# Ledger of designs, part 9: VHH binders against Coatomer subunit epsilon (cope)

Target 1, 300 residues: Coatomer subunit epsilon (cope), of Dictyostelium discoideum (Social amoeba) (q55fu2)
Amino acid sequence: MSDDILFESKNYFYLGNYQSTINEINKKSRQIIEKSLKAESDYFLYRCYIAQGNYDLVLQETKNNRGSGEDPTIAGLQLLASYLSKPDENREGTLITITQWISDGVVKFNYHLQVIIATIYFNEQLYDEALQILNNCDHIEGLSMLIQIFLKIDRLDLAQKAYDTMKKIIDPDATPALLSLAWINIYNGEEKLKSALSSFEEMAERYGPTPLLLNGQAVCAIGMKRFEKAESLLLESIEKNPKNSDTLANLINCYINMKKPNEIIQRFINQLKTLSPKHDWTSAVNEAEALFEVSKSRFN

## First folded at step 1 (VHH)

Design q11 (framework vhh_6qgx_2)
Fold by ESMFold2-Fast, scan of step 1:
Structure q11 (fold): chain B 300 residues (1-300), chain A 123 residues (1-123)
Amino acid sequence: as target 1 above (300 residues)
Amino acid sequence: QVQLVESGGGLVQAGGSLRLSCAASGRTFSEYAMAWFRRAPGKEREFVAAISWSGGSTFYTDSVKGRFTISRDHAKNTVSLQMNSLRPEDTAVYYCAAGPLYSTYHLEPYDYWGQGTRVTVSA
């Protein structure tokens, strides 16, 4: 058995299989005795419920976390659940709360809280703020987020450095390292797209096809101009989660490249705006342009 | 504007076959995903099969995989459901649906629906 009781649960979590994460934690419940392990288990359980849209469950289960005995990590999870339940209504209050926590110094020594705050900043497209929170992090989830942010702002050099740091902490064949390398390979140019696709396919076969892994495969297929394959993968992702904003954005990108009529594309854009006002078709267009520039660029 | 009209329903013995057809009119048929849903007596509508707008992808509920085949003919503006090895539990009213995206979980993505055609499979 692994010395980390949560090893398989974390693998499912990192690859976006939230139900399997919950199932594995429950399967190991008799072994989750030590207080710090129980706290880590609760963190992943609540993160899964939030990822599934079960915000009220998290808020109800944590309602007693207040006052002088308040757990900062649980407070962060409450803030994340509240924010995601009504982003437009809760944005101002959420950002004020984060600023207060940073000023109070509670964030600097709590890497789970750093990840939660960076997730909120990323959702708000506040990339510089997210990078500042994750500055000099040495934890796996934070390094994974740094890589995603660096790729988002077209800093492949910094994404590579963060990946190198990750390899010093975990095995290269561990799921966070495989996932990070696959995304980096998408941005590294021709021939690497096929390697990235194969990596996403193997992870999906081992841990189940998730919207995260299907989107990864679809982005590779779009980069290779295999739009019918990308459509098939994205439709499978819709079947698993019809409210996944990344899937809708990638499908819009796919259909734009397939020259679909504006009426059909606009309907998908409207659906995406309803699900995520901050995440729109512009990001899908930017992804297509980034892949095109990588294909044109001389990168050795 | 899209109008959907189903045909091909009827009575069939267990183990038999039926082919359902959905004739679509309107300018958006070739740009829409198409699906078949069914409603058995006393139950809500459930997903049966779907085909993407390009025809490149097909999807089936587990209970019909290997027995039913969905296909589309853009020239004839038709979607067909070939039902083989029919079972009494396949007895239902079958509905054709069209939308810009398909869904196996929700009805809301489908903008257009047919009136339904009855399929009765006798033991």
Scores: ipSAE 0.000, ipTM 0.299, lowest interface PAE 14.2, mean pLDDT 82

Design q12 (framework vhh_6qgx_2)
Fold by ESMFold2-Fast, scan of step 1:
Structure q12 (fold): chain B 300 residues (1-300), chain A 122 residues (1-122)
Amino acid sequence: as target 1 above (300 residues)
Amino acid sequence: QVQLVESGGGLVQAGGSLRLSCAASGRTFSSYAMAWFRRAPGKEREFVAAISWSGGSTFYTDSVKGRFTISRDHAKNTVSLQMNSLRPEDTAVYYCAAELTGYIDSYLWDYWGQGTRVTVSA
């Protein structure tokens, strides 16, 4: 019923413009007084720092929260930051902690913690586990994640139904709804690719180009066989974030289609394997794999 | 049109076992999460167990973990609840429910059966 003070900050966040999210929250700091709004604000600030790779900052600022018994959302953010800082080293302990939290009942009614846990599961390619955590989710970010997971497992019908639910609880012109429709349109292919491209271009014009939006445009361009345009967009994305796995995956797909020398393609594959060891590169990257890699940016 | 029909309820002694089944008709539920709820005499309806649309994930309320097992058969359009080590406090009417995964919380499940009665004597 009342205006959401964080509405515009969330729009930047959902499009992957983390610096603008931080700036917008800081601009409205005088209005962020009540405890629940302050907690929501801190959640998005810490998610932005994690997305920017500033894991130590989040861990240092939250060091006085010693576990889920104090603040479960902060504990979840600490777990996410710790996991992403050293995934191979911290994987086993992270999954044990998640299982314990589910057993203790701290996850069931905390949608931020559900999103954090589903993000970790998605990174580990534990899609059934992620779906279970997000089961019956009516929260915007959870619904966005469900749409991406359903598209990943080739269930367009379920993605469409989750989008229909999202439309009932958010303005259709809000960024999560625009993104979800664009990804669904990519999945429908052909006639819908041009509509998806236009949507990504309009979002980039309004909210600034981000790796997420540039990758979305590139996936559309690849689907339309505009490989030079896709390359240009992906190179711009690399300049913004050279460690973005989705950009590397899409660039590999682009270069395979352009019939670039194997030496160049293999170099990028080796780089992607270093950044995303769980990604399946046993075959040539195709359009579906490119869509999946772009969706990973959405969850972080 | 669309209906869920529960079966397998009855009277059992404490420590016994019972298997509930839910048959769906009028449409397939392969894309739906399926769940069991129960309503004990004089109490509100509570969640018991759920299984994802793929069957790869299950969720249980704490009081039944390790004792109950939910499973599904997509070919037969059925979901089952195997109840072991039954206790008097498990006495309730058990309801089958179906919901699109991630659509709405458990209060807003799309389809419900009429229920099957389970009585556990001390």
Scores: ipSAE 0.000, ipTM 0.145, lowest interface PAE 16.2, mean pLDDT 80

Design q2 (framework vhh_6qgx_2)
Fold by ESMFold2-Fast, scan of step 1:
Order: C-alpha cells, then structure tokens, then sequence
Structure q2 (fold): chain B 300 residues (1-300), chain A 124 residues (1-124)
C-alpha cells in the first residue's frame, strides 16, 4: 500500500513465492539506488536464492565479504547458505561461529542477522536459543518466527501475544498478519480450521499458490478429515518443489489415514529421510508418533 | 496476588559464598525467563544473570562470569543464584525478576515482575 518500493516483493516473500519476489525486485532494479534500499533488496534476493536451494550462487556473489566486520548481514547469509548446503558437515562450525558473533555483540542490534541465526537454531531444534535471539523483537519477520516457534513448543498463549504485537505494527489484513492468524487458528481446534483454510485459499488466489500456502491448506484439510482434497493440494505442492520436506511429511500423514499400501508410504518416508536425515523415522517408537511430530513442524 | 520473594542474603567475607533463592507464588513462571539484578547504593539496577524459560540457556554479566551460577527448579517454581568467590564490589541489594518472552535485553524496564530484594554485604 504505500511508497515502499519493496512492498510487493516482501508480500511474495512472506507467502513463499520466491521466484515472484526475485522477479519483482529485478523489475524495480532501476529504482533501487539508495544504499539502505539496496541492502534490503540484496537481503531478500539472497534469502530467496537460499530458499530455492541455490546456495552456490549466494556464496559466489558474496565471496568478497570477508566476515561480520565488513557486512554482518551478508556474513549471516553466507553462514546460512553454507550451513544449509551441508548441514551435518557444517553444523559444529556454524554453531561455534554464531556463539562467537553473539559474544562479540554483532547480533544484538541487527534484526536480519537475528532472523538468520534463529532460522539455523530452529532447523537444529534449538528452540530455546532461537527464542533468546528473537527476544523482544518488534520486526515483522522476527515476530512471524516467534509465532512459529511458540506454536512448535505448544505455547498458543505466547503465539497470540506475539500476533497482538504484530497487529500494532502492521494492518491485520496485511499478508504476514493473515498468515500468522491462519497458523494460530490451526492450533485452536476444529471450529477454527475452516477459517484457517479459507484464509490460505484467499491468499493463494490473490498471490498465487506456493508450497507454503498449499501445505497450510492441506494441514487444514487433514484436520477436517478431507484426505482426497489434502492429497490433491500436496501433489500440486510436490510439482512446485519436490524437495519440500513439509509436503512429503504431510503427504505421508495423508496416505496413512487413507490406508494406502505400505510400499507407497515407505517410498515417501525414504525420500523424507534423504532430505531431512535428522528426522530418522527408525528412532521413533512408531510411525504415528513420528508423523504427529512432523505435522506440528510446518516451518521451513 | 503475584509475588516474587527473595531469600539467602546476608553478610559474608571476601572470598566467601552465598546462595540466593527466589520463590514465585500466585502464578506459575514455567514459561518466563528469570533474572537477577543488583543495585549498589546511589547506582541504577544492573543485570547480573538470567536463565531462559526452559532452563537450557544462561547469561551472565562479565564481572560475575565463572563465579556465579544461575539455576531453576520448575517443580518448585524457584530460581537460584549461587555466588562464589565474592568480592566487596558485589555488595548490593539483589532483585529477582521475571519476563514472559525470555528477555535477554539486560534492561530492568523489560521485566514484568520484581521481588522486593535481598541485601548482600561483602566485607573486605
């Protein structure tokens, strides 16, 4: 709505439409002259490339930045790209680097770096550390992450308070607020599932369907025991991104409830294990327990 | 109604130890970060130590790091501060504080609930 050159780009980004975010920023490149606007633009561009799995592009484009002493946000993006490219190999070094940056005071007043670090912590299931980094945040992306973490740890009351804080900063009809409320409504019980589904459908109609929005719709449909609708949504999501672990997890949950043959279910479990080795299904007491945990984890 | 009550303060000689405890009543603080602040005469309250809502993360001001240990017991709704190798400059009134988001911005203004304080005097 107003004079923010990146308004529409940010909207696409928050909904998981990374290609449209890139296209919109590139379309407006001639208007992105101001240093602060260029830095904000670069942040969203590199976040999109990382979300698409294009880690090498980010590392190549930023190779001249030699660490947090030059540009801490770029250093954070480099760390995130490196970490996600080889999580098992780079985990220890990544966590050591983050601890050092926190100790050096690099993180305290850089909200983009806070979001990057919280994303790494969330991926490692270090929820306490993620909450600490996002402590008392008043920025949109950080508040969105707080809501997701609070939902993950089953703290609906704190998710609601973070959402109330978000409404003081942005219009309740703005994309991040609509998205946050839809996720909160999924946890509030069956009567709110229809409202959540309608919100995800409306956002998909307005801004195009994304794996994020299709997964949101599918989770609602599963909760409403509409498994055929959920399957259709999840198959569309796989066509858009076959490497989305949330889509695979939700599809497995859907197929178990539909009583599909074990051969089909096991194929998707094997794909999920390849994409998310930390979620080793053999470590769970049973598949139903593992599926319940994965269904609660709708954060990418 | 909601109350934080500190205990364990007293007089101790330099090099000695004290354990401060904070008991919460009227509300369960299992989802709250807990912190200790202190105020020397004529000075503002300063941060000493904090523990996250889960108890998994602890934070200390540089002057007490390695000497003080913060811990919590969710079942007893208490937070404790073990103070070792005490110095005369540790002399202050110590306050227990609670904050719902796990606040680690070390400002007194960010905490929702405060105790009345317990006095610690360290003689040379």
Amino acid sequence: as target 1 above (300 residues)
Amino acid sequence: QVQLVESGGGLVQAGGSLRLSCAASGRTFSSYAMAWFRRAPGKEREFVAAISWSGGSTFYTDSVKGRFTISRDHAKNTVSLQMNSLRPEDTAVYYCAAEPYGSLYFSRDEYDYWGQGTRVTVSA
Scores: ipSAE 0.000, ipTM 0.181, lowest interface PAE 16.0, mean pLDDT 80

Design q3 (framework vhh_6qgx_2)
Fold by ESMFold2-Fast, scan of step 1:
Structure q3 (fold): chain B 300 residues (1-300), chain A 123 residues (1-123)
Amino acid sequence: as target 1 above (300 residues)
Amino acid sequence: QVQLVESGGGLVQAGGSLRLSCAASGRTFSDYAMAWFRRAPGKEREFVAAITWSGGSTFYTDSVKGRFTISRDHAKNTVSLQMNSLRPEDTAVYYCAARTYGLSWDEGEYDYWGQGTRVTVSA
């Protein structure tokens, strides 16, 4: 029994179903009257537009956010949209702006701005800086990011601590808790892979299959050495978003393990390079494989 | 469990230099962000400098920027604070502190503390 009218919208958002998030917020528009609720609604709408690659819409809708009345959260969304629209061109200016905001104390008590900045740092592979900005975060999205970063750097113990903090502040039915536990179970070894797969399947059934959830299912299947199932899930993910770099990386990993001909593997590697020229696909594939193998051996 | 032991404190004249070291014992030294705090007699403990567990990022309080440098040596399990152009107001007991992730200027966020090393700067 939650009074949060954005509860369902947030559940879609955290699972990567951005269109359903937008649709739910629009459906509730008559109930989104209070200034703080409208601000939170706008935050999630703009985050969805950014996730869909619609950077220009966010910049146009927020062009009046300037001067002495500037909203720091909206300024952060503008910075994120600008950065992601042209990362190579805007990187230096973006990082200078973030450093200035931290120095000015704008970031310390703004959880949404912390998440935005951590997202930029993560995309730049500045993981220590991302962890620093999320320091003392007790906000659900920030804790979710902390868990993802800790799992990426193979710190299951710290991911577990962040998840324990999350459990104290989150609704048990909220998707960030379900998603975080599923990912932790993947990294906690083969015995829990079936449980993780079941969790991803249940979330997909309730909230619709998304590239994020299909990739989660595929990683579980790869860990269980069910490569044909993993391939099927990843091909479905490509149909939903052919530009998703995680899907391509996981498909390459799947095909390497299946001993597919090098020509087929190179085709997908070339596609990944075209979509993410700055992404080290070899390091990402090797890292995912190594982390997965380490997780499988943790019970020994 | 982590134990922190500071060394390198002493008496120095204004304008001089000192290097403080913090030796960590315990299997997980590389897992910790490290910081230096100081407390002048009769005053509260204040943040001085911090370094990430990777050593890739550093953070300083304004009064020591450009004068102090924090660094770490993973092979020796040590964190060092190089203090240059020392001033009488730098006189304090200096404490080494550790936490499990990220940088922090907040004393309450540190899990492990050393016993302190005394620094006296005379005019």
Scores: ipSAE 0.000, ipTM 0.268, lowest interface PAE 12.5, mean pLDDT 82

Design q4 (framework vhh_6qgx_2)
Fold by ESMFold2-Fast, scan of step 1:
Structure q4 (fold): chain B 300 residues (1-300), chain A 124 residues (1-124)
Amino acid sequence: as target 1 above (300 residues)
Amino acid sequence: QVQLVESGGGLVQAGGSLRLSCAASGRTFSSYAMAWFRRAPGKEREFVAAISRSGGSTFYTDSVKGRFTISRDHAKNTVSLQMNSLRPEDTAVYYCAADLYSTFYPSSAEYDYWGQGTRVTVSA
């Protein structure tokens, strides 16, 4: 009943344009009167601040919420901000808190909290746990995350099924559907790879280039063996967000294929290790290479 | 595709312990959630324990909680079930199962691959 007011804000958000999301929400502030609409608006606003690394702002603005008993969605956002600010230090406490919330039933029927918890599990590479939280979800962000998890674990069949569910509840030309189809098409290869590239380019033209969209274009270029084009896109992505680990992993994959000097490759590997010290750099590189090999096998 | 082979079954007296092992062959062992089921004489197959793909989550049927421990070793491609404080009621053929769909649920219908079973007999 309130989604139309936030329609454009959500489109920017789904494509990773967090500043435009914030600006659009602020532009619509006088129309955001209903308590439920205000809560949904605050959810996206705080998710944007978290995505920008502004964890302290979220914690300060939400300091009056004292646990899941008051507002479980705000409690989830506080947990996410705290976790991402110091992942190694806060990991154990975060996972204990999530387990307690699941046991207490606060996660059931709260799809925003489900997405927050699944995001933490995904970051910890707890994919089965993330899938369980999102099991049988019928909300857009949850289905989008489910598709990404299925692609991550090389289950194109389940990603396609989740996308088919998404098409029943959203227009196929809507941003989350276009984005999901583009990623699925990368795995299908050849002519579908060209379609995926065109889709990412069109979304970037309409909503502005983001690290997410530039990475999508770069993965397509890598699959088409256009490594110099991929490098250009990935360097633009680094300029927009130098802490994006997907961009660094894709750039390493690109440079290996271009047979760049070992010194250059090792420099970027060291940067990736700095961004993901709890994960083996080899794992991130192997993930990027596996995705490329799937695309390459389809292409050849 | 994965093939599963169980071992470690045998005869043990009540109060004793057994460790069951399930060896998985195949390139994609790390992509499966794993479970143990059992079938007692004259009964249907029932859930015993499950372990998630990462090994971070475990699930047990009430009758074995605190007595059985499920674990996995990715380097050896094995799933183990440590059975302590065994009771005559634990007598059954024990089956290893793999869930390719990652549902990690205590339903046999959700498991794609099965071993042939290993017999456990607990004497009074």
Scores: ipSAE 0.000, ipTM 0.173, lowest interface PAE 17.5, mean pLDDT 81

Design q5 (framework vhh_6qgx_2)
Fold by ESMFold2-Fast, scan of step 1:
Structure q5 (fold): chain B 300 residues (1-300), chain A 124 residues (1-124)
Amino acid sequence: as target 1 above (300 residues)
Amino acid sequence: QVQLVESGGGLVQAGGSLRLSCAASGFTFSSYAMAWFRRAPGKEREFVAAISWSGGSTFYTDSVKGRFTISRDHAKNTVSLQMNSLRPEDTAVYYCAAGEYFRLPTESYEYDYWGQGTRVTVSA
């Protein structure tokens, strides 16, 4: 909304520009006085710190919140920070905690907590669980996640329906709408793929290039069989965040298609395995093959 | 022509089990959410259980959670409701419903297609 003090901060956030989000919130700190606005501001600040890998900062700043009974949104942020700091160690405990929160009813009607839980499920590749949590989430971030999940499981029809729901509740200049349409256009074939690329390029020009936007551009380039261009974009993405598993998966796909030496491909596969053990060699190869088949079917 | 045909209803004693089946035809079954509703004598239709188009997500009303299990078979175009630990309060006509939604609807008005119903009677 035009009166939303956090409108530009949210636009940076949804495109993955976490530092600009923090900078914009700090710039408007004197205007963030109301309790509800302060809580929303803190939510986005903590989400940015988590996205930057500063888990300890979030846990330290929120240490006085004693579980979901005090502030369920803060409890969710603590759970997300703890989970992402040590995913393999904390996975089982995190999933048990989520199940208890769902049973206790604390998740119902809290859209921020729903998004946090869905983010954990998505990271675990528990897509059906993520869809179930997002079933009644009318928040724009939740709808963005629904679109991404539907595209991931090759349900363009459901992604379109989620986008239509999103269009009813958000400003047309809001970045989640622009981003969602660009991703949907990638799956609609070659004539719309060029439009998607243009959209990602315009967002990157306006809000700064992020791993998210560079990956979007690279996927478009791969679809166009412009593998050298895709490589350039993906290497820039790695430079910005070397721990981005999507960038590594896309780069592996790119290098396979470019017939790079097995030695180079295996290096990135090993890196991907350390960052995402559920996303192993077989998974990376399957993704590369799926992307190739999608491109072939769209441009055949 | 869209058709939903329920079967498996009958008379059973409290504590017993029944399996209801719904055979779907005339639409793209794999694109539709499926649900079971029930109507007790003199009452409106109430939600019982729903299953997503993929079969990966399910939702149950509190009174049947842990006792009933909804499932679907895309190869056979069927949705099933396994009803265990039946109670006299479960006595109703059970209806199969289909709706083309990305969410799991729980309200009867959200479903486009309905079967004729199958009667379930649970004696004390």
Scores: ipSAE 0.012, ipTM 0.351, lowest interface PAE 8.3, mean pLDDT 83

Design q6 (framework vhh_6qgx_2)
Fold by ESMFold2-Fast, scan of step 1:
Structure q6 (fold): chain B 300 residues (1-300), chain A 124 residues (1-124)
Amino acid sequence: as target 1 above (300 residues)
Amino acid sequence: QVQLVESGGGLVQAGGSLRLSCAASGRTFSSYTMAWFRRAPGKEREFVAAISWSGGITFYTDSVKGRFTISRDHAKNTVSLQMNSLRPEDTAVYYCAADEIGYYTLRESDYDYWGQGTRVTVSA
């Protein structure tokens, strides 16, 4: 309860409210004196800047760190910022660097670096590699990411096991546990969809509506066949972050179910293509169908 | 007493196949991640393959991917490694390992239980 200076900052961060995370950390800056706490604070600040698309800020502020030999966590943040700034250009070099770091043992016992690497693998849809990096993790962010990856690959049984592990570490009412349960509940029956929706709404009331929470609400609404409600939530999410791939995928799914014209659907497919690794899409029908199936995996 | 016992090692020609088995006794390992590691002459012990407690997730080191297949039989309390298209570089002592907590793992230090090893020699 009482001794973690970063407790509330982490809650905002886990729910995707990056600006409030930054503001809360800055508000507590006079209390962030201890070197380990300062390092933890810097990790969350740089993760927020990256999430906001401020890659150059992270690279500029960390320019004095010259690789994993100095500070592996900072090296990982530099790699993540560089990768996300130009994914197509930097993909090959990024993956080579990660493979080298794993071989050198720098990833071993550094859970922040594990999360950073898993994030890159997740963006590349290298889910097996991401799970391999997060394997046997006992930290909150890693367990949260494991749950998301297991749900993405339609392994509800493993998501449930990761959630059970999380419950041994934190209270079920803690923000990461509430988020994880809400996503797991989306994969269960109709009454659990209502429970999940209520949980996302309550988290949004307390910590502010974020693309993450709006997507959660929208997926619940789609599961309930409330497509107009889902559209409203997803359009609000786009206004907050037009580059959020999950929002675009969910909106495409919503519009397909609503029988919207192909020209509207294709607009969002084209936007999603610019944000995701290139796929060999042979037709608009194949594109819409494949993206629809990816979105549907969140309902089962 | 908890034991992991490997079998199926031996001599095989390059391009051949071999099936390794690991039998667990003294305890049920149905909730455990099971893995194969190997130690080649003059090298450190390295990860080869792992299978999750459910059997639904499998992992392979790049050098064996597409050639080796890991599987498990919960009823027999066994894990197997089917090795196809064997190369002289696959020559090693192969070890079975079990881990209670993980979904799968590459880290030798995460495994709680180990077999004594079975020798595989691949001739040119």
Scores: ipSAE 0.000, ipTM 0.196, lowest interface PAE 13.3, mean pLDDT 81

Design q7 (framework vhh_6qgx_2)
Fold by ESMFold2-Fast, scan of step 1:
Structure q7 (fold): chain B 300 residues (1-300), chain A 123 residues (1-123)
Amino acid sequence: as target 1 above (300 residues)
Amino acid sequence: QVQLVESGGGLVQAGGSLRLSCAASGRTFSTYAMAWFRRAPGKEREFVAAISGSGGSTFYTDSVKGRFTISRDHAKNTVSLQMNSLRPEDTAVYYCAASDWLYGRTPDEYDYWGQGTRVTVSA
């Protein structure tokens, strides 16, 4: 069945191992013959290219799709790639297009398109719109997104309620469920940090260390005041993806706590501002909000 | 228990401006959706404007769009409604409302309500 063939690919994807996702899909390419399975495979391939910052590749490979009337999922991926390539320039046009697609009814029954749209809304801090598009969702990615949005707006109680819903609908040992619980446990405090750390370590052992999983481990280490361990994990994350804004944000937090010289800290703040102009580490923010920015990488 | 207290109502001439404020007490409301409703003489409560918990999303009823602006201050635990170009039709008691979920455009979507502040716009 399509889920069987893509099972390991999806697990790599959910844990942020985009190259292994691509490799696994390519390894199974001869078995990906059915039209629906090919479409789902293409969705994950293009999501991986977008996550790697290869926006031009996605736009070039999909240039013959002229809009939602041909393939609405591909249209959504084109929109996401275009939006993320130049968010400030493309914001207005992107939001107009989304509104038109919702009005045309192409979004209501396409859960991949719902996730793409919710991702754009989340990046724009349009949280109520993101929650509305995911209203009544029963799919893994949508439920994961709901939990992340609730954590982002500091509603741990609603994140927990959404996670309880997730446990009834999907397997508790599915990778999005494991990730969601780990992030919820970080926000629940001291005694659950060890459980969250263990979960991230087990996922890294099975699926390989990724910037997402290394950042998760580092956040736990920072919470436990193990700053040297956090630094080690974050430096490994930089080696894997030097442009990961969450890694830079966590490294800044780590170095501030280690009382590193201001010139070192300011250099990393300037780098983060260049990569993520909307991320503000100079403002008076509480520690929980700052730590949550790390988990945002899953949806950016 | 949470309480909402409105202020800023009064008598104003058509074309004038007023700023309504709503202060929340008992806890921080940083994640609560907040809204303004109004009740004109002889009518039911009607939606005016809403703002999301984060402040990133705002919604207005068509009759006030472009004239009214809703905003919130998380540090002060307040939500404000700036009313410009007021019309006699805007005369009503204005109510602040809060929801611990997504905001709606009907009164039954909201869990907490203020006592109201009266706005009278003379012709």
Scores: ipSAE 0.000, ipTM 0.156, lowest interface PAE 14.4, mean pLDDT 81

Design q8 (framework vhh_6qgx_2)
Fold by ESMFold2-Fast, scan of step 1:
Structure q8 (fold): chain B 300 residues (1-300), chain A 123 residues (1-123)
Amino acid sequence: as target 1 above (300 residues)
Amino acid sequence: QVQLVESGGGLVQAGGSLRLSCAASGRTLSSYAMAWFRRAPGKEREFVAAISWSGGSTFYTDSVKGRFTISRDHAKNTVSLQMNSLRPEDTAVYYCAADSFGYVTDLSRYDYWGQGTRVTVSA
């Protein structure tokens, strides 16, 4: 029982099943009549297209969002699509635009735009800036992102507090809460890795295996020194999305631990470089344990 | 934490049928490999049947193959054991077990156990 027409669509989205998110929104298109609901629906549709790498579609579909009728959320999605299409070329212009939007006050009351900006900052490894944008947020996607950022900067205590805030807003068995707890449990010690793996497996069974959920399972398996299982999960993830940089980084970590020939490891390193030149693969290769951080999902 | 609760046990005549159910408290069972074990008085725990977390693979001990069917109901968060053509030697306490690693063939990995439900088959 849910009052939210987009409830199941959001569940698929939070777990990285972008195609099922699109399909569910389209299935309910006749019920998406109210302006605010349509705006929220469009937000998730465009986020899915961006996550699938279809930046041009988003830019073409939103080309008329300009001038005095400009929607700040759509402008943010256009900025995200443009940034991710050519990050090195568009970085400076993107950061200037964000700074201008903050000074203009358009970000303060728009939580979708806050998530978009925090996502760009996270990709640039500007964690303090991302935390400032998400400061005191009480929305599900923002809290999920805060948890990931806190885990990334090794602040398990703050991740726990953000999770406690999330539990006041949603059922602990809801997908964002289950996902957040699973990631927290990975950082909370080996005895909780089994529980985290169980949670990722349960979510994959219900909502379909995604690169996000397969990476979660693989990180748990690596932590338990079950490298053959981790390899199997990561190869399945590559088949579903060969462009997923986190999967490649985790596979490199797995192969280093399995003592695979350097030629095999180097092949995957070269592939990771072509897909994500800004990824800190050198650090990840030199310190295999650091690749647990790389496996965390991103809200892109 | 997982708590498993069995139900459906009772007294039945030889040739009859019973359906046992196992439900997890507070969470779904979809991530668990599930199994049924039984223990007759004065005997060791015996494997009966197992089902993978996906429900795609099932395993049975030879003595129940063709008579018992293990299945999952994800909507009800239950695993069940349909027992047909019951025999007096099927008399035992039946235990539901779960393994979060998904290894149905490694029975030593079943970490979560219910308290059991008694099945008595009369001649």
Scores: ipSAE 0.000, ipTM 0.087, lowest interface PAE 22.6, mean pLDDT 80

